# Designs tried in a protein design chat: VH-VL binders against FYVE, RhoGEF and PH domain-containing protein 5 (Fgd5). Part 7

Target 1, 194 residues: FYVE, RhoGEF and PH domain-containing protein 5 (Fgd5), of Mus musculus (Mouse) (q80uz0r647to840)
Amino acid sequence: RALVIAQELLSSEKAYVQMLQHLSLDFHGAVLRALENVEQEGREPLAQEELRQGLRELPAICDLHQGILESLEQRLGDCGEGQPQVADIFLAREQEFEHHAAHILQFDRYLGLLAESCLLSPRLATTVREFEQSSQGGGQSMKHRMLRVVQRLFQYQVLLTDYLNNLCPDSAEYDNTQSALTLISKVTDRANES

## First folded at step 19 (VH-VL)

Design ro1 (from rm4 with heavy chain Y103W)
Fold by OpenDDE, fold request of step 21:
Structure ro1 (fold): chain C 194 residues (1-194), chain A 125 residues (1-125), chain B 107 residues (1-107)
Amino acid sequence: as target 1 above (194 residues)
Amino acid sequence: QVQLVQSGAEVKKPGASVKVSCKASGYTFTDYGMNWVRQAPGQGLEWMGWINTDTGNPYYADDFKGRVTMTTDTSTSTAYMELRSLRSDDTAVYYCARDSPYWDSSGYHWAMDVWGQGTLVTVSS
Amino acid sequence: EIVMTQSPATLSVSPGERATLSCKASQSVSSNVVWYQQKPGQAPRLLIYGASTRATGIPARFSGSGSGTEFTLTISSLQSEDFAVYYCQQYNNWPYTFGQGTKLEIK
C-alpha cells in the first residue's frame, strides 16, 4: 500500500512538473522580454524590477520539483516491489522550499504589479493573454495558475499523510515522513495565514 | 494614423494555396496580437486564428488546423495568412484585425479595434 | 467552442425609434462580449467591449448590457447611418466566436 501511494506521488509530480515547466520556461521568459520593452519606455522601472524579482521564484520552484521528480523516479525504480524511501527527498530540500514561502508572501503583490504593467504595455498584456489561452494552461487565469503552485503543497500533505499511515511506526521512513510533513506544514501555514 | 492595409483580391483554383498580407502602420506592430477573420458572401464572421506578432506563435481554430499558416515579418510590420488546399467554400473576404487590450474597473477586455479593408479570395474551377 | 446566438435575424425599425438586439451565449462568458457594426462593403467596426463599454468615438445612443449568457445592444434613437448588420462576439475563450448577426433595416 505504501508503494502504491508513492507511485501516486510520482505520477502527480510528473504532471505538476510539466505545468511548472510551462509556467517557468514559457510564461516567465516571455514576460521578462515584454518587461524590457516597458522599461525602455521609461515607465516605472522600480516597479518592474520588483515584479521581475517576484517572478524569479517560478524558475526556482520549477528546479526544486524537477529535482524531486528525478529523485522519486530513481528511488521507485531501484526499490522494485520493496519499501520505497522517499521522505528524505523532501527533507534534503528544506531550504529550497523557501521559494514557496516567498511565492506565497509575494503572491498578491506581483499579481498586482503584473496587472499594472499590462495596463502600461499592450505587449505584456498580449503575452499574458496568450499564456492564459494556451491549451497547456487549460484556459485558466494567471492567478489560478500561480495558485496551483501553492496547492501542490497541500497535495503533499494529503499524499504523505496517507503514505505515513501505511508505514511501520518503528521504521526510519516513518520518522522521516513525519519530519517531511512538518516541513511542508511550515510553508502551508503561511498560505493559510495570508 | 493607425491602419491595416491588406493585399488585393485573389482568384484561385481548387487545391491551390493563397497567401494574404496585412501591413500595419501608425502603431508598434509587435505590441498587439493579430486576428484573422473571414466572411463568406452573405454570411457571418468566422475567426480563423490569432498570432503573437512579437514571437510569431500562432493559434489556429480547429477547423483550419493543418491548412492555415499565420506568420509575421516584424521588419515590415506585416502579417501573413496562408490557406492551402482551397475549396469552393473557402470563397470569402478575409480580414486581419488587431487584437487590442482594454482596461476598466471590471478587468481585462479584448476587442478587434482596427481592421484591414479585407481581401476577397475566390475559389472556382 | 462557445456558441453565440443573436436574435432576431432581422429587425425592422423606423428612424428615431429604439432598437434592441439580443445575444445569447451557450455558456457563461462573464462580461467578455464585444459588439461590432458592419455596413455593406466595409469591415466591421468596434462598438462595445466588456459588454457595456462604448469604444472611443461611438455615439451615446449605443449602449450594451448583460453578463453571463444574456447580452443586449440598444440603440436609443436610430439614425439613418445606424442601419447595418450587428455582430456580437465572445472573447472569454479561444476560439473567438461570433453571433450570426442581426440585420437592422429601415421599417
Scores: ipSAE 0.790, ipTM 0.932, lowest interface PAE 0.5, mean pLDDT 93
Fold by OpenDDE, look of step 19:
Structure ro1 (fold): chain C 194 residues (1-194), chain A 125 residues (1-125), chain B 107 residues (1-107)
Amino acid sequence: as target 1 above (194 residues)
Amino acid sequence: QVQLVQSGAEVKKPGASVKVSCKASGYTFTDYGMNWVRQAPGQGLEWMGWINTDTGNPYYADDFKGRVTMTTDTSTSTAYMELRSLRSDDTAVYYCARDSPYWDSSGYHWAMDVWGQGTLVTVSS
Amino acid sequence: EIVMTQSPATLSVSPGERATLSCKASQSVSSNVVWYQQKPGQAPRLLIYGASTRATGIPARFSGSGSGTEFTLTISSLQSEDFAVYYCQQYNNWPYTFGQGTKLEIK
């Protein structure tokens, strides 16, 4: 059962990373390019910079999850039908999860700034439109897509809890999984501070 | 005055290609996407595709993929639509139309608010 | 793609009377519907966007309503210049799709 849950973690991580790559590489890049043009026009430079800063965490978050994915693939590929070790994958990246904390804290602000900037710049609005329509996704708004980044942490809480419940309490993996859950919870609790 | 001016009528043989131009004026060309829409004689409107005039990235309707190429020249504020392998059922008036964002309390909306005068393309043997 | 279906194909109405045009989407498009007017030999003209908002310069006798899959264009009191073909279009998803049009003619 623990292995099955770990496999679910891996499969969902693959899908999440694909989405995240699209956000980090395509959307983020497109928005930055559009913002450069807006700055050249002398429109609301401070607001634009704040938006850039708000979106800056996306590449870092993408890198984090790419690393997690790679580690999960390796661990689950090597363990066969044995007990996987996945908890340490999260623990080893404790500092990187601070980018998620930043994302959560800045979420409402940069979304507001994005909306405002789109009002001021048809070019930026067009860029956002293109991104939304080019995605083969279910037509989710940019806000919803950005929320998925936050939601992934909550998914980790659910998956790791389920994973924990299927481990031997006397195992090292059990203790490590508890630690991983504590780590994720500390990050998600930052949402209450916003 | 905001306007789109298209190239003149074309007469082509089956299998040939046609390239229609659409020159924009009165606004910043690269701020708005451009749609291409055609209308066969006595028929309705058919969306062909959309192009980001800033990046040049086109998005085509499935029915035209492989046969249509949309491009832009930012230096002249002109959009182009090339349709290849023409057949008789391609006979239509082809329109360029600006894709404009509008904002209200429900969010962003998009409409074709500026249209070219249309270009008649006749395909006949 | 989302299919837009207009009805009726032809609507005969007398000047001064009310005209009601229907547009149905094959799936929900929220309020992301546009209405255009087209006269013979002319390009389409934007009338309504966001299902219910009149474009600049459009007379108050034109109104749009609806959400989801059912939409309506209403002309409260028909003027002579209003006899034309009307198209609805969804912009919820690419590809953009148009209704087949309703011809509004003089009764």
Scores: ipSAE 0.789, ipTM 0.929, lowest interface PAE 0.5, mean pLDDT 93
Fold by ESMFold2, fold request of step 21:
Structure ro1 (fold): chain C 194 residues (1-194), chain A 125 residues (1-125), chain B 107 residues (1-107)
Amino acid sequence: as target 1 above (194 residues)
Amino acid sequence: QVQLVQSGAEVKKPGASVKVSCKASGYTFTDYGMNWVRQAPGQGLEWMGWINTDTGNPYYADDFKGRVTMTTDTSTSTAYMELRSLRSDDTAVYYCARDSPYWDSSGYHWAMDVWGQGTLVTVSS
Amino acid sequence: EIVMTQSPATLSVSPGERATLSCKASQSVSSNVVWYQQKPGQAPRLLIYGASTRATGIPARFSGSGSGTEFTLTISSLQSEDFAVYYCQQYNNWPYTFGQGTKLEIK
């Protein structure tokens, strides 16, 4: 039962990492190139600089989740029928989860800056459109994709709670899962209160 | 004066290729994507694809993938659409149309607001 | 691919009357619908984007409504120049797709 939930955590992490890779590696580069052309034409350099700084946060979020995915693949790929051990994957990443909270506080602001910049630059609007309509973009708005970032943290709370409920209370994995939930809840509580 | 001017009508045999040009004037060519749309005689409109005029990166509708190539020449502000391996059911008027962003209270929208005059391509043996 | 279905195929109406044209999407496209008018021998003309916003220069007698899967173009007092073919198109996703058209004819 616990193994099924751990596999759900793995499969959902794969999907999430694919979304983050598109945002942080492909889209981020395309937007920076489009902003560079607009700067050459002398339009709105201060708004563009603030947007550029906001976008720099995405690579760190992607790196965090790539690491989580790799660890989950190793633990669950090696497991077979064994009992899963996944809670420490989250415990090892406390600093990175604090980074998430700081970024989440700024996401609404950076979405607004992107929309405002698209109003002033048809070229940037065209770049965003191309990204949204690419096969990895799937027609979803940039706002919807950014909201998925925060939703993942709450999804971890749900999955790890369900996982905990299917572990033996005397096991080390039970204790570690309680600690991981405490860590993630602390991060989500700070993000919600800000 | 924003406009798109297309090349003239063409008559082709099955198996040949056609390349239609679309010259833009009155706006910054590289700021907007370009759509290609065709219309067979007495029929409706069919979207063929889109090209990023700044990067040259195209997106093709599935029915045309493998047979169509869209390109641009930024030095002349001209978009091109080449359709290969022509068959009689490719007889149509071919349009270029600018892909333009619009904003209103509900958000961000896209419309083909400037169209070329159309290029009739007739495919007959 | 999102299928756009227009009805009726042909609408016979007298000048001065109201015409109502329907467009249905096979899945939700939010408000991401445009309407075009096409007269014989001419390229399509943009009428409405965002389901309800008139393009520059379009007379007030043209109005659009709808969201999700069902959309309507209304012409409140038909003029002689309004007899043409009308197309809806969704821009929610590539590929862009058009309805098959509604021909508006003099009754």
Scores: ipSAE 0.570, ipTM 0.863, lowest interface PAE 1.2, mean pLDDT 85
Fold by OpenDDE, fold request of step 21:
Structure ro1 (fold): chain C 194 residues (1-194), chain A 125 residues (1-125), chain B 107 residues (1-107)
Amino acid sequence: as target 1 above (194 residues)
Amino acid sequence: QVQLVQSGAEVKKPGASVKVSCKASGYTFTDYGMNWVRQAPGQGLEWMGWINTDTGNPYYADDFKGRVTMTTDTSTSTAYMELRSLRSDDTAVYYCARDSPYWDSSGYHWAMDVWGQGTLVTVSS
Amino acid sequence: EIVMTQSPATLSVSPGERATLSCKASQSVSSNVVWYQQKPGQAPRLLIYGASTRATGIPARFSGSGSGTEFTLTISSLQSEDFAVYYCQQYNNWPYTFGQGTKLEIK
């Protein structure tokens, strides 16, 4: 059953990475281009820079999860019917999860800045509108899409907890999974405090 | 003055194609998306699609996919709509309309605030 | 697609009277509704956006209300120039969809 949960982790990670790629490659790029035009108009350069900085977390988060996905695919492909080792995939990337922390902490701020910038630039507003209406987003607002980035951490908590409950307590994977949960919880706790 | 000026009326045979132009003036053309809306005689309004005038990326209504092509020329601030394989039921006034963002306390809103004068396309055998 | 349904199809009212036009969405569109006025031989004119905000230059006698699936355009005191066809449109999702229109005519 632990293997089944790990497989669910993998499948959900694939879907999540696809979403992130859309955010990181399409949205991020489009917004930056639009912001360049706003900058040329000389309107609120500091606010725009802050927005750019906030949005930089998206590519980093995307890279993180692409790595996680690749590792999950490899681990689950190699284990056959045996006990997979997946917890260390998260532990090895502890530092990279700080991008999630940053995303969470700055979430309201950069969304506000985005909204303000859209007010100042119909081009940016149009860009954001196009992204929101794209087929991959199902018409969801940017806020909701950005929130999905945060929600994945909570999904990890659920999945890894289920995984843990199906491991032998005396196993190394059990201990590592507990550590991974602690790691994720440290990040999600910041979300709850915000 | 902000305005959209469309090309003149067209008469076409079934199976032919028509290309309608919409020239923008009085504002930055690439700052706003462009809608195309048609209206059959005595009927309501029908949205055909939207185009990002900056990138040229179009989004078509399902009913027109495969038959419609929306394009822009940024150098002339002109949007184009081509409709192919014309049928009698394609007889309508075709409008270009600027898609403009508005903001209030509830968030962003979108409205077609500038319209072309319309182009009558008549499809008859 | 989201279906917008207007009622009535035709509304007959006298000058100076109040007119109430209804627009219903097949699913929630929040406040993402716009109203247009169209006179014969003319392009539509923007009246209301965001369900309740008057566009620039629109007389105060025009008002919009509603959220979710039920929307209303009200003309408090009809003027002679107000007799036209009115359309509601949702912009919550692509494709944009219009109501079939309400013809406001003189009683």
Scores: ipSAE 0.785, ipTM 0.932, lowest interface PAE 0.5, mean pLDDT 93

Design ro1 (from rm4 with heavy chain Y103W)
Fold by ESMFold2, fold request of step 21:
Structure ro1 (fold): chain C 194 residues (1-194), chain A 125 residues (1-125), chain B 107 residues (1-107)
Amino acid sequence: as target 1 above (194 residues)
Amino acid sequence: QVQLVQSGAEVKKPGASVKVSCKASGYTFTDYGMNWVRQAPGQGLEWMGWINTDTGNPYYADDFKGRVTMTTDTSTSTAYMELRSLRSDDTAVYYCARDSPYWDSSGYHWAMDVWGQGTLVTVSS
Amino acid sequence: EIVMTQSPATLSVSPGERATLSCKASQSVSSNVVWYQQKPGQAPRLLIYGASTRATGIPARFSGSGSGTEFTLTISSLQSEDFAVYYCQQYNNWPYTFGQGTKLEIK
């Protein structure tokens, strides 16, 4: 049953990376271009710079998960044999999960800055509207899309707990999975403290 | 004053195409999306699509995909809608309408607050 | 896509009376409904957005209400210039869709 759960981790990671790429590469670029136009008009650059800085976490989160996906694909490829070994993929990237922590801690602030910027800039509002309404955006609000960035960590807690429960307690993979769960929980605990 | 001025009426035969222009004045053209909406004689309103006037990215209603092309020219603040392979049931008044954000205590809203005067396109043998 | 259904198709009322027009969405659109007025030979005119907020310059006799799937436009103390066709439109998501219209005519 451990292998089935590891395969669910892979397939859900594929879907998550696709969502991140759309959000990080397409939307983030469009927002940055819209902000450049506002700055040329000499408007309030401090709020725009804070928004730009906060949005920078999305590309870094995308890079993290692209690396996780590539590693999962290598470990669980078409000819996968024996017991899966995936927990160290997360452990090797402990520092990179700080981008999630930064996103969680600043989420409400940057969502508020985006809303304020849209109030002041019809062009930015139009950019956000296009993204929300396009087929890639699926008609979901920007708030809900940004929340899905964070929700993956809670999905990892569920999946890795189920995975752990189907491993031999004597195995190194069991110990590594406990450590990965601790890592993910530390990141999500910072969100709860905020 | 904020205004959308459309090109004049057109008479076309089935199978032809028509291109309607919509020139904006009195506001920053690239700040707002543009809708195209049509109305057959004596009938209701039908949304055809939306275009980002800054990037030129269009989005079409399913019934028009493959037959419609929406474009913009930011240097003249003009939006265009071209409908190809015209049929008799394409006879309608075609409107451009600005897609504008509004805010109230409940949050963000969108409305078509500025409309062109309409362009009658008649398709007959 | 979201279907907007208006009722009645025609509403006959006398000047000075109240008119109540209904609009129903095939699925929830929250409060994302706009009402337009259209007179013959003219483009539609924005009346109400957000289901209940009057656009600037719209007389107070126009009011809107509703959320979810059911919406109402009310015109109190009808004036002669209010006899027109009224459309609801949802903007919750693309494609934008309109009701088929309610013609408000003199009884």
Scores: ipSAE 0.592, ipTM 0.880, lowest interface PAE 1.1, mean pLDDT 86
Fold by ESMFold2, fold request of step 21:
Structure ro1 (fold): chain C 194 residues (1-194), chain A 125 residues (1-125), chain B 107 residues (1-107)
Amino acid sequence: as target 1 above (194 residues)
Amino acid sequence: QVQLVQSGAEVKKPGASVKVSCKASGYTFTDYGMNWVRQAPGQGLEWMGWINTDTGNPYYADDFKGRVTMTTDTSTSTAYMELRSLRSDDTAVYYCARDSPYWDSSGYHWAMDVWGQGTLVTVSS
Amino acid sequence: EIVMTQSPATLSVSPGERATLSCKASQSVSSNVVWYQQKPGQAPRLLIYGASTRATGIPARFSGSGSGTEFTLTISSLQSEDFAVYYCQQYNNWPYTFGQGTKLEIK
């Protein structure tokens, strides 16, 4: 039961990393290049710089989850039929989850700045359209895609709670899973404050 | 003053290829995507694909994947569409059309607001 | 792929009368519909975007309505220059898709 939930954590993490790679490697780069052209035209350079700065958290979030995915693949590849041990993967990366917290704090401002910048720049509007309509973007709005970055933390809460409920209460993995849930909850509490 | 001017009509045999050009003027070419749309004689409009004119990234409708190549030359503000392995049912007028954003009280919209004059491609045995 | 279906295929009306053209999407496209007018030998002309917003320079006798899957173009008092083929097109998703057209003819 616990192993099944750990496998679900692995498979969903793989899908999440693929989505993050598209955002942080493809879309992020295209938007930054489009912003350079807007700034050279001399219109609202302060708003464009704030948008540029807000986008920088995406590569760091991608790096975090690439590490989590790699560790999950190694642990569950070796686990076989035994009880899985995955909670420490999250605990080892506690400081790196700060990038999610930073993204949450900038989320509404970033979306507002993007919308305002699109009104001023057909090139940026075209860049956003291309991303939204490409197969990697799935035809969904930019707001929805940015929300998916945050929503993974809530998915972790669900998955780790189910995982916890299927562990031996006396095990070290049970205690570590409780600690991982506390870690994730601290970051998501900042989302509720926004 | 915004204008798209296409290359002239072409007559081709089945199995050949055709490359249609579309030159933009009166606006910044790289600010807008470019659609290609065709219309067979007496029939409706069919979207072939879209290209990012700044990066050259093309996106093709499924019916044309494998047979169509869309490119741009930003130094001449020109988009190109090449259709290969022509067959008689490819006889059509081929249009380029600018993909433009619009904003109103209901939000964001997209429309093809500027069209080329069309290029007739005739494929006959 | 979203299929757009127009009706009728041909509409015969007299100048000065009202014409009503229908467009149905196979799934919801919200209000993401464009209407074009096309005369013989010419490229399509943008009339309406966002289902109901007239493009610049389009006469007030043209109006659009609808959302979701059902859309209508209405011409309230036909002029001689309005006899043409009309296309609806959705831009909700790639691929962009068009209705097959409605030919508006003089009765």
Scores: ipSAE 0.568, ipTM 0.867, lowest interface PAE 1.1, mean pLDDT 87

Design ro4 (from rf5 with light chain N93K)
Fold by ESMFold2, look of step 20:
Structure ro4 (fold): chain C 194 residues (1-194), chain A 125 residues (1-125), chain B 107 residues (1-107)
Amino acid sequence: as target 1 above (194 residues)
Amino acid sequence: QVQLVQSGAEVKKPGASVKVSCKASGYTFTDYGMNWVRQAPGQGLEWMGWINTDTGNPYYADDFKGRVTMTTDTSTSTAYMELRSLRSDDTAVYYCARDSPYYDSSGYHWGMDVWGQGTLVTVSS
Amino acid sequence: EIVMTQSPATLSVSPGERATLSCKASQSVSSNVVWYQQKPGQAPRLLIYGASTRATGIPARFSGSGSGTEFTLTISSLQSEDFAVYYCQQYNKWPYTFGQGTKLEIK
């Protein structure tokens, strides 16, 4: 049962990484290109620079989860394993989860800056519209897409709790999974408080 | 004055192609997307697709994928729509229409506020 | 794709009366509906966006309402120039889709 839950963690991580790549490569690049044109025409450069800096968290979050995915693929590539060992994958990357915390703390501010910039620039509004309408997102608003970045952490809580309940309590994997849950919960507690 | 001026009427045979032009004036062409919409005689409106006039990236409605190509020339502020492998049921008036953002208390909205005069394309043997 | 269905297909109304046109979406489009007016031989004209906000220069007798899947265009005191075909269109997501139109005729 533990292996089934670990396989679900892997498959959902693949989907999450694809979503992050769309946000960090396609959207980030398109917005930066549109902002370069607005800045050249004498728009407010300070607010735009703050927006650029806030968007940089997305590539860092993508890099984190690419590493998690690669490790999960390595650990779960052999169906002959009795009890899986995946919890340390999260523990090894504890400091990198601070990029999620930074995103959570700045989320509403950066959405507000984007909306204000779109009011001043039809070109930026057109760029954001094109991204929102892309087939990967299917008309979902930018706010909803940014919220999906943090929703993965809540999904981890559910999956790792189910995983924990199917491990031998005396095993090292049980202890490591408890520690991974504590790590994830610390980051998500910041989301609940903002 | 904001204006979209389209090329003149065309008569084509089945299997041919047609390329309709749409020249913008009175606004910054690359700031707004461009829609293409057609209307068969006595029928309703049908959306064909949209193009980012700055990057040239198009989105095509499924019924037209494989047969339509939308392009732009930013140096002349002109959008183009080419429809290939014409059939008799492609007889229609073809419009270009600017995709414009609107803002109100509920947020951003989109509408086609400026339309070309339309281009009649007749497909007959 | 989101299907927009208008009713009635034809509406016969006398000048000075109230006309009510219906538009239904096959799934929720929030308030992301526009209404256009089209007179014979002319391109469509944008009347209302956001389901209920009149575009600049549109007379106050035109009003829109609705959210989700059901939308209404109302013309409170019909003028002779208002006899035309009316289309709803959703812009909630691509592909944009139009209703099939409601023809407003003199009774």
Scores: ipSAE 0.575, ipTM 0.853, lowest interface PAE 1.3, mean pLDDT 87
Fold by OpenDDE, look of step 20:
Structure ro4 (fold): chain C 194 residues (1-194), chain A 125 residues (1-125), chain B 107 residues (1-107)
Amino acid sequence: as target 1 above (194 residues)
Amino acid sequence: QVQLVQSGAEVKKPGASVKVSCKASGYTFTDYGMNWVRQAPGQGLEWMGWINTDTGNPYYADDFKGRVTMTTDTSTSTAYMELRSLRSDDTAVYYCARDSPYYDSSGYHWGMDVWGQGTLVTVSS
Amino acid sequence: EIVMTQSPATLSVSPGERATLSCKASQSVSSNVVWYQQKPGQAPRLLIYGASTRATGIPARFSGSGSGTEFTLTISSLQSEDFAVYYCQQYNKWPYTFGQGTKLEIK
């Protein structure tokens, strides 16, 4: 049933957004504070700036998915047991998915810079340690948590495909879902190229 | 010289609270997390918790949740551990220990490289 | 929590001899193990981190090995000052947990 899949999409989006909020707000903020300390010490200013740039997309990605979540909640709340309308939620945000593309492209570099910076800054290392050990992250490494950002797109592919398979082929939602899948695929293809 | 200096021995009654201090010197206090570890007489080491000295955010072992409070004063480079509702089995030497990161070919590692001298807390009726 | 189990509880060795101390984890902790030395009336002292790296100032006669669930601390030639209690500890995840300790005593 298409509605059941849409509910799964919503449920998984809630969990994902919680993770993203932790990354984009708590971790991001903590890292930036730690980096400020490193900068004051005059250590590796270029590398620190590059790391900041690497982190830049996280808030934007978080905003994107918060919007998606809000829209999903609204759409699924309004449709009751009827046909949900969710595909356009993704289509309307095509431009915002460029932040995912940027994240994917700089993923390895970002992680490398983070590791190097932790080597130079006990404070940053401590920050990362705290984040990794936090209950919200399930003890996952930063690499794994950052990877989850990329993995969510692949989850969209799976979920939307299942959704599509349960739609009437003659419906507008069917066509829109195909378009949404195409959109997501364009972004995930960049992951494969990196 | 990097060192941690703890407050003096305490004698408490059951049900009372104790607050142990740990003053850091010789390094940037907020760059390193602080552990609290206790050791009952003739027993092993028990980890109580960890605090981010920069943010003040503590993380407690489950056995101590609800009874322990870890805090810091960055202006004096001092960490504090308060243990409430004391009982006889809380009699122990309490240590503060700096949590230091290390890096090698296998990645990041952590060790308690600087310890306070310990604070004996005796709980007796 | 991850349980760290040390063996033996007591190890009697003569000066100049080799001592081997074992530590086992209830689950894999990768290489995230430290060893401490503690003498009576003193705080523990960090010996090894990352299972195999000596801390600053630690004599070369101390060495650590192991990964996953089994770890070993070796003292190649025991000196009089090496008789103490040794603890292993995992830092793979919170809570940090210690072994119960091995007392190294003079034979």
Scores: ipSAE 0.770, ipTM 0.920, lowest interface PAE 0.5, mean pLDDT 93

